# Ledger of designs, part 41: miniprotein binders against Protein EXORDIUM-like 6 (EXL6)

Target 1, 305 residues: Protein EXORDIUM-like 6 (EXL6), of Arabidopsis thaliana (Mouse-ear cress) (q9m8t8)
Amino acid sequence: REPPSQIPNGTLDLSLLWYGQFTPTQKERVHDFIESLNFDAKEGLDPKVSAWWKVVESYQERFEVKDIYRQKKSNRTVAPRIKVKVVRSYVDEKMKYGKELTMGNGEKLVETAIGNMSKVVPVVLLSAQVRAHGVGFCDGTCQHNALAKIKGQKEPRRYIMVSNPEVECPGECAWPFHTADKGPRGMTYQPASGEVGADALVIQLATGLADLATNPDLTKSLFKSETTPYNDDVKKNHESSSMYIVDPATKCTRVFGSGAFPGFTGRIRVDPITGGAFNSHGINHLKFLIPSIWDPKTKSCWTPM
Below, E stands for the ipSAE of ESMFold2; O stands for the ipSAE of OpenDDE; V2 stands for 0.75 times the mean of E and O plus 0.25 times the DockQ between their complexes.

## First folded at step 23 (miniprotein)

Design a54 (from a44 with V91I; at its last fold request DockQ between E and O 0.91; V2 from the best seeds 0.86)
Fold by OpenDDE base, look of step 23:
Structure a54 (fold): chain B 305 residues (1-305), chain A 98 residues (1-98)
Amino acid sequence: as target 1 above (305 residues)
Amino acid sequence: DKITVTVRVTDEGRTKTFKFTVDSPEEMREIMERIREIIEEMNPREVEITIHTSDPELAAKFAMEMAEMFRRMGFTWIEIHMKITNGKITIEIEGERD
């Protein structure tokens, strides 16, 4: 059968695990952000969260061997879209595995987030009550985009885990809504949502999602149908490509606009009503501060502003 | 190191520019007050404030205070630009209102 003339759109189904107590604002902000990824905002509300996500989607053009066939016929390479949906949201306020996480408990959280769903991407959000040092948080990391071996599954599963930025290294994880712990104090902004923990959480989640969605492993998850054999050779070829960079959002950590340097976010807007800092618009005119993404073509961090 | 603050006020196509040079952070308070007075007197639709200094803390503090001032004055659009060149920091705070 001739390969379909169109690269099929991918779907990223997220299963959220809220581990501990979260504020309504935190939950709402996360949901609103996720919904903003595929939302085409009205004209005049630039920059857009969706435009940011399009940059993430553009990485898929680099992976698709099938695009080689399209490139031969059409000078226009259209990157497949990645639709992001929350298919499950589970709250564990009781924190079944305790407040102090170990590596073993971390895996259990991922397992819990997956549940009985084989195709979901688990996103584990840790509340302020949780101590996550035991799973490697702080010391330069505020979110994990990693593979976990799940009991009963042959293949490891990609997951995102985010620690609470208000408690776990806020000088790093809650920046720029908290004073930086290293370097110049620099700019400190109010969060657009009114809660540092909510907006900082979104930054980390956004970073994790971008890194995950640009990872070669996602290609397998997005395009692997039960009937289509995944060629592992594609991974090797992609990793060898000078065009591929692992964790492009992490690479551009702390860059939120043009002109960024240590202690300074770069170009940013301030909401006159809330006083919150933002660099993008999402659903219902909501304002977000989102991270930058490495562009391998320009060899620079792409910023919304 | 000298601190330079430039204020550009635009109303109906007319632009006025004010430049302040101060030698110490202590003088910045006075400059901020002068800026407020200028904006209040002229009631402009567009204001651009630029600070140039080698002191990152001073620059940041000033920028945030100016942004807040814009909010209080009813500006509906506020944007902050920043860059570093040869150890000197330039921050531009822009405000627009109807």
Scores: ipSAE 0.849, ipTM 0.952, lowest interface PAE 0.4, mean pLDDT 88
Fold by ESMFold2, fold request of step 24:
Structure a54 (fold): chain B 305 residues (1-305), chain A 98 residues (1-98)
Amino acid sequence: as target 1 above (305 residues)
Amino acid sequence: DKITVTVRVTDEGRTKTFKFTVDSPEEMREIMERIREIIEEMNPREVEITIHTSDPELAAKFAMEMAEMFRRMGFTWIEIHMKITNGKITIEIEGERD
């Protein structure tokens, strides 16, 4: 057995729970975005969603992860690949806990998304029918990348929760597809999918996935194998390393391209067919607007454009 | 507050520049129509429209109206750049067709 020259490749298994009613476009948009993380758009169509995901993957080269996997300090390490798979997709159109979701019922939805799957990341998607203030949305928060205590488990589980914001807080969480709730009145765009909620869900899911995949709490579960040497003792002394930034996509909220400032997304393209705004290409010639990611090396947001 | 608009049209490597200066946002409808007339008459393959203003609502409205104009005129590449320096907003809208 040889020590690895890089952090090993990993997978991110998602269990989706769709709470409430979603349009076919909303469901398809989310699934197409996730698939676009794994597979390149046609050559020549740039920027690519998959290239954005490679930036997220590159965060695994930070000092704490190298120490965990006993890698030499080197600028020549190749970043690991993280394949994102949807291993379950469950729909609760009847909304078992109603439209007025509480923290307790929100946690039960996370538990339901986990089911009996020990290594899955639950992703709870709340439809526009849900008043999600009770679970912490819309007061500075447009997606959750958080920990939940699960009955019968000693350690808490990481989860993502997103809410379709087109009814409850569109100016906060569906911008730029709705007039901004704060700051100067600035850019408002058409969604490339034709649905505000569908493209807003993609922005929030992309943010949550990027924040989750860069979180060191998940590093061991994403990349560990019994054949891969690692050194977990060094991690205890690096809990606030300057190379690590908490939630680097959330840190770049409302930045979608270079030159962004309050009310203005930064560099953007407009689709000549739909009129929709986008900054990246996915599979099947699809076009997406996806968030920027804080880069601790440049002390700025890495932007797709 | 001074508003400046520069239109650069390019065809077969030759670029022509048109400049507009207005003292108020009320004059912008006329400027937008003059820009449309320039593009219709000259039929360029590439257009770059730049606005400088301190008014963010005007900048955003102008940018989106010019992008929609490009779309309706058959431009197949439409891109918007933006920056702010000392409270002055620069928006550049680029259109390419064929």
Scores: ipSAE 0.858, ipTM 0.945, lowest interface PAE 0.4, mean pLDDT 84
ESMFold2, look of step 23: ipSAE 0.818; ipTM 0.928
ESMFold2 (binder alone), look of step 23: mean pLDDT 77; pTM 0.749
ESMFold2, fold request of step 24: ipSAE 0.809, 0.833; ipTM 0.924, 0.932
ESMFold2 (binder alone), fold request of step 24: mean pLDDT 78, 77, 77; pTM 0.754, 0.750, 0.747
OpenDDE base, fold request of step 24: ipSAE 0.831, 0.835, 0.837; ipTM 0.946, 0.949, 0.948

Design a55 (from a44 with M82F; at its last look DockQ between E and O 0.81; V2 from the best seeds 0.81)
Fold by OpenDDE base, look of step 23:
Structure a55 (fold): chain B 305 residues (1-305), chain A 98 residues (1-98)
Amino acid sequence: as target 1 above (305 residues)
Amino acid sequence: DKITVTVRVTDEGRTKTFKFTVDSPEEMREIMERIREIIEEMNPREVEITIHTSDPELAAKFAMEMAEMFRRMGFTWIEIHFKITNGKITVEIEGERD
């Protein structure tokens, strides 16, 4: 069996659209989280957000390799790195398309986020002022990772859309920083940032990013250029891979540590200073609570803790 | 439905274990005070508190209160573990300090 070839590193360029009014903490928390994805400081405290992202990156491997072995200097194929960068941040405080979103308006938001950039991943963040039921929120979903057909473009574009988890079905979308609306009440924690809306937003964003980055379409997004045709064989290989599952982070919803069960997050750390719950460290020793990711090899949710 | 609380304190290699059995949630306040007294008196570097109960809400509330207590007492490392067995929930709250 020929050793798997190393896939080149890719870059995920994000275009953020802040639709409505956001708190400084929300904006900062999102940016800090994104920067933490590729922050591999050796002297950092464990567990790390970057380690979590490495698991996401591992889905890009053509061959199923246990994540445990990736840390070992083995001659085995190393998964490509996915560098995540915010290349655009646009704020629409006036909410051009109104507070009540329809499917049509939702598409326009995605278009706005894309602008004239052909390779960016649009991330649409909806403020608390926005009613997002019209685009499917609070109907079993807290974030959208989907394809949108953009006017003038032949290929659909992958996007992430996140509603405000503090306002839009908080019992589901803001857990565990809000009491659950279904099942056992269980644990309710303080957010590490001090704002429920900020930390819960990061959870949803993280879920969306993980689901997006593990999608076979990512290869197309990362490596397809106007001048280089996309190799469909690569896509087929990803689809046929035992490592491929749809929305691995969504599948592991409500799991934040080992031993999780309904109402209980699993193993969790509490910040002695802030009282906030966390399971990972990011840049500048910032503490985050991030979702788990499905491991198809173990058929279980991988957690930082 | 018996509630069992176990407190393990460790300092300089010495470990003491205290076990409390309570018949009702109302008695938990007294247990919490006893725990506080034990920790204050012994001033341990490491504390492990375990609650075993069929009442998930009680377990959750207790865990959060203990975590908060650890914060107030200057613990620098706080971790919570969970286990479910035969319909009963076990929550373990660990605290460490220098």
Scores: ipSAE 0.787, ipTM 0.930, lowest interface PAE 0.4, mean pLDDT 88
Fold by ESMFold2, look of step 23:
Structure a55 (fold): chain B 305 residues (1-305), chain A 98 residues (1-98)
Amino acid sequence: as target 1 above (305 residues)
Amino acid sequence: DKITVTVRVTDEGRTKTFKFTVDSPEEMREIMERIREIIEEMNPREVEITIHTSDPELAAKFAMEMAEMFRRMGFTWIEIHFKITNGKITVEIEGERD
């Protein structure tokens, strides 16, 4: 009789580089958000950060393995679980490469985040005092999901870079926790953490993680199984290319809930204790405001609420 | 443009509706005070406030002020929803307590 079906598993090992000065709240908020990705909050605490992450995982659908010992494929698909772990957290408060970043210094930060680890995803977090316009922030871009050439590596490495936007471009990249550069100025929420920079970092990191984890080119980096992603197989069989969309969280920039339109977030809740705006629940009863993700099946932004 | 505000208060399964129409944003402070008075007088467990306006700054300010009012009044579920149709913005603010 057939062996039990299994879902594919993936691991996303993050190496964090904290470049510059960060508050304890900023560090805790980022770590708590990451831990929330694979944590199912109690029943009745919907929407969940983990449910949002399952939308990301759905981009990596693949055929079932019916016989795990022989790796036999099934005709059915399953979305993998992608376990997200912080495997290193390195702090450079003295800013070895200075406060004004260039493309060259940016690449050195990525190299530093990688260290001697061959399969990590480097995540560079830039403090508010770091000027990052030289690496492309604040002109329609609030986080990077990009490739860097790494010394001694055969292939470029994908990395995430986020900046605390409360100084450089708060009206673009800290919205809705800061008055907007474009749109109604009154459309401004309180951050649930009490710090604009902390909750803005979560929005930007969430965007970068979702855009990275949905990329089919990361099969060997994400999964222990050698099964091919279903979306990649559909594309190779000359099905519609619209099944996969590049950077699906970035495609839904400034959308946080159903009914969003320019200048307005869409549906959100307000925490009665902190006054903070949120659309999801994570670990330790924490509440987060996280971005939407393009859903290729509905051809619209999937919103937490 | 006319600004319309509808307030629905519900307690023990019974809903009462109050409607306001104003000609200008300057009258909105009076409307918000009247809404506060209705909620204080009726002490409902559920409130739904709906505003229709073509003024995006008014819509945003109204949403934020009503949500803060619900918070100060001890509402433990506070939700805001936005919609736009042909330049008319609808904001629905819901509050529940008990």
Scores: ipSAE 0.827, ipTM 0.938, lowest interface PAE 0.5, mean pLDDT 84
ESMFold2 (binder alone), look of step 23: mean pLDDT 79; pTM 0.779

Design a56 (from a44 with I89V; at its last look DockQ between E and O 0.90; V2 from the best seeds 0.77)
Fold by ESMFold2, look of step 23:
Structure a56 (fold): chain B 305 residues (1-305), chain A 98 residues (1-98)
Amino acid sequence: as target 1 above (305 residues)
Amino acid sequence: DKITVTVRVTDEGRTKTFKFTVDSPEEMREIMERIREIIEEMNPREVEITIHTSDPELAAKFAMEMAEMFRRMGFTWIEIHMKITNGKVTVEIEGERD
């Protein structure tokens, strides 16, 4: 039997761990962004956060970068609908493992975010108080979409870890809301929420979610479907992720609109009320700045604007 | 660093165009004040500002200051588009209000 024309629908159940102290704005901004992914109201203003998420949902079949793994004579398939839900939110303001993290403490944070739930995506959010050099932040990396070894599990677990970069590396990981540390001088914008950390967290989380949701290994692992998005059974002797375009949102780092070039975001709007920069609309008339997504067909970044 | 600034103001389908040439970044403050006066006098619904320069940092600064001016003047659609070709920067700042 051939696979159906529709890639199976799924749910990304997120388990959030808020490690350290966060402002109400930071927490609200992240939750509002996540809710905006599912908000597909026809009457809202364009471009929509949910339209950006539809591009993420359609990545596997629209971009056909993996043609060698598709069945012969396959037509385009219908993209999956991927609902994103927060199923747990845990706050550790006292920072049980301290302010200076190592790879070992990082894995413990992932374990804490998982809790007793076997089918969640753990998301660790690190406050500005946390020094995360020991887990790889601020050295070319502003968010993790990675694997962690979990005690009591045979296979490693995929997780997302993001940090509020306001203190440790704002010029690397809070751009464009802070002047860049390296490269050409360029534009610096105001965050629409009024807090650099809140809008930077949204950029990092959006990047991690897009990279996770477009990864075929995680799609197979996280969705409650008996079928795979590809006919991997035909290509038995190959590592399933070795020929795939990996991390398409990370590949478009620092691109937020059409015409972007080093030091400049591309096309962007300025919110008349807050003065903040944005490229998308979410729930409650909120405005967000979200990253672009690599499009292998056009060999360029798909941009919200 | 020759900088050219074109201002197009539109109201009820009628467009007027103003052009400025600036030889130094220090003169940009005067041009911004002149632009502010044009918008105050003509009260247009749409304004388009185009800057051509070889100085991308100056272009970025000007774009952000013009966007802030549009915000203060009640424009509800404010958009910035910047492109670079062969080291020359074009910045377009658009404002629309009802």
Scores: ipSAE 0.638, ipTM 0.870, lowest interface PAE 1.3, mean pLDDT 80
Fold by OpenDDE base, look of step 23:
Structure a56 (fold): chain B 305 residues (1-305), chain A 98 residues (1-98)
Amino acid sequence: as target 1 above (305 residues)
Amino acid sequence: DKITVTVRVTDEGRTKTFKFTVDSPEEMREIMERIREIIEEMNPREVEITIHTSDPELAAKFAMEMAEMFRRMGFTWIEIHMKITNGKVTVEIEGERD
């Protein structure tokens, strides 16, 4: 079959595992945020979460530019869309593998999140009851975007794992809704949802999703059908080092608006009703604080504001 | 180091600017009260408050307090800007209401 003349739209199917006890607000904020990624309402208030996601999608275009099959005829490169959908949401309140996670248990959580679904991206969310030091949290990382070898599967699976930002290094992971543990205290805001744990969780999830969606491995995942054999010979046409950066959201950690510097988020808005800080709008005019993304063209962090 | 606070009030195209210079953080309370009085008296639709200081913690605290003040005063749009230049922090708090 002739390769399509256009880069096809991709779908990112998420399988959520809620490991432990979560508040309704946490669950709602996560779901609302995810739904906001592809919510392109013309009448919506700016800046938009969906605009942020479009920047993420643009990475896919950049990666595919080297692909010989780009529309020879149109000088206009249209970035493929990445539709994000939650296809499974599983709650383990009993915490089957205990409260203290080891590397081994972490892998089991990923496996649990995948279940019998071959194409899903597992997202493991750890509750406040969980101690995740054993899997590498609180060492400069608040979320994991990584590959896990899953028993019975030939290829490793990309996953996102997020620890609870309220209990696992809040000075780093819950910033700017918690005082920073390093550097100047700087700005500390109220969360738009009213819960630090919810909004901080969304920041980490957003970071993980952006990093995952811009990863070259995603190209393989987005275009693979269950029936299409994975051709290992697909030469990792890595774009030149100048145009491709691994984990672009992580690179722009702690930047939420223009003018950001240590202890200061950059340009930010405050909700007059809730007092919460935000830099973007999602579905139903919900307000979110989302991270910035590295733009390799400008060599700067792109911010919603 | 001196702390400089600038208050810009705009109503119907007319802008008034007030500048305050203080030598100590303790004096900031008085400045905040003066700002409140200015806003209450003039009842402006738009207010911009800028603090310039070498103390980032002071700037941050002040900014958050001003944002809260705007919220309490019924401002419907609140935005905070910030920059650092030569070790000095500038934070600008903007409020707008109908």
Scores: ipSAE 0.824, ipTM 0.944, lowest interface PAE 0.4, mean pLDDT 88
ESMFold2 (binder alone), look of step 23: mean pLDDT 79; pTM 0.765

Design a57 (from a44 with T53V; at its last look DockQ between E and O 0.89; V2 from the best seeds 0.82)
Fold by ESMFold2, look of step 23:
Structure a57 (fold): chain B 305 residues (1-305), chain A 98 residues (1-98)
Amino acid sequence: as target 1 above (305 residues)
Amino acid sequence: DKITVTVRVTDEGRTKTFKFTVDSPEEMREIMERIREIIEEMNPREVEITIHVSDPELAAKFAMEMAEMFRRMGFTWIEIHMKITNGKITVEIEGERD
């Protein structure tokens, strides 16, 4: 059987299900982004994708009063690292459950991504051929970080679902790589990868991973603390604490840099070779446009630039 | 409304500032060409362009056209920043090259 996650640092083991047809660029871009989360070498250009991920990791310190208290007393506590690893990839180009998703088919895709693995985060990636309105995409939502009922299990499972929005709702979910459907006609950029769908998938995946990794239930499994941080006769609900923010990357939707306002991403750079927009650097000199993360201390979106 | 344009060019620690005002958005093409001429004549390592405009579509168009001009002129660091205060958009575009 699998050993428990008892190491001092947490691990997110991802099981990817590629549902439908994807280009090589789309697959490579997603894998390169995931690898970039773990890349913290001293050399390389700033801002780094891994520096962005360290902001996500720092949320785990803010959920534990003991860690915050030790930090305020000049304790040198460093936030636990969260290594992100793809442990399984499944490809279903034939789309076994069809091109139109319902809640039921969506749960079956999550079950497929889990397979026979008990300690994995299923990530379902939907190709442009898939219509995902039936599971809530393109109606204020561009990615899922949610719970699914799994047949034969008492507890629901956490999952991420992302969809290439290039066909179904590019103006809502591929912005800024497509003109926005609503609001002022603001900035429209070229994707750094050359493919709208590839870079949109990265934004959605980054959002889902950040929201998942900051979840206190998952955070508790990455830390070995199983108790409330203080002995209060009136116990606090972590979700109502000012130090806990639900879905902190989703809270910063459409903010990519400092100074963002409706229709405008905030500060960004333009690649001199490709003309693509970016705000961070990953492995292999790759450039990414990644979302912001809510910072409860400043009550604002933390931006890469 | 008048549109204020500021161009700052820097080379070897020396900064020169050029300021223009235009009476209408139709004159923006002429300002962009004048900016190109300044950069070609001064051959600076650093350029910062600031425009104050109320039309968000014009702001976006200017930002993208200037970024493309910087790419073609060999700038290797190209940065766009915009902010809005009281209905006016400030567009800042920075270029650096070796």
Scores: ipSAE 0.762, ipTM 0.909, lowest interface PAE 0.8, mean pLDDT 80
Fold by OpenDDE base, look of step 23:
Structure a57 (fold): chain B 305 residues (1-305), chain A 98 residues (1-98)
Amino acid sequence: as target 1 above (305 residues)
Amino acid sequence: DKITVTVRVTDEGRTKTFKFTVDSPEEMREIMERIREIIEEMNPREVEITIHVSDPELAAKFAMEMAEMFRRMGFTWIEIHMKITNGKITVEIEGERD
């Protein structure tokens, strides 16, 4: 079959595992954020979460030239869209594997999130009741975007795991809704949702999603059907030094707007009603604070504002 | 180090600018009250407050207090800008209302 003249749109199917007890606001905020990624907001609601996600999608342009049958006729390279959907949401309030996570238990959580679904991206969210030091949280890590070997599967699976930012290194993971633990105290904002744990969680999730979606491994997940064997011989020419960076959202950590520097987020808006800080709009006029993404073209952190 | 506060008030295309220099946190509190009075008296649609200060904590505190003030005064658009120049911090708080 002739390769398609255009890179097809991809779908990122998320399977959420809520491990422990979460507030309704936390759950709603996460779902609302995810739905905002592909939502075309009405005119006047700039900047948009969807615009942020378009930057993430633009990383797909680095796809191997051989697969980029860019329409020779139009100099316009259209990046494929990545539609993000929650296909499963599972809640384990009983915390089957306990409150103290080990590396072994962490893998089991990922496995649980995957279930019987072969194409889903597992997202494991850990509640405030969970201690996640055993799986490497804190010490500069607020979310995991990694590969896990799953029992019975030949290929490792990419997953996102997020600890609770209110209890696991809040000075780093809940910033800027919590006082910074390093450097100048700087700015501390109110969360737009009213819950520090909810908005901070979204920041970490957003970081993880952006890093995951820009990872070369995504090619396997987005464009290959369950029935199509992955041809390992496809030389990942993704490594052009100028266009390829790993974890572009993590690289731009603590940057939320233009002019950011230690202790200061950069340009930010304050909601007059809630007093919460935001830099983007999502579905139903919801306001979010989302991280920046490294732009390899400009060699700078792209910010919504 | 001296703290410089600039207040720009715009109404119907007319702009007035007030500049304050303070030497202490106590004086800063006084200036904040003066700013409030200016805004109340003039009832402007647009206000821009700029603080230039070396102390990052003071910069942050002032910014948040001013943003809150704008919120309480019924401003419907509030934005905070910030930059570092020559070891000093500049924070700009903007408010707009109908």
Scores: ipSAE 0.818, ipTM 0.941, lowest interface PAE 0.4, mean pLDDT 88
ESMFold2 (binder alone), look of step 23: mean pLDDT 79; pTM 0.770

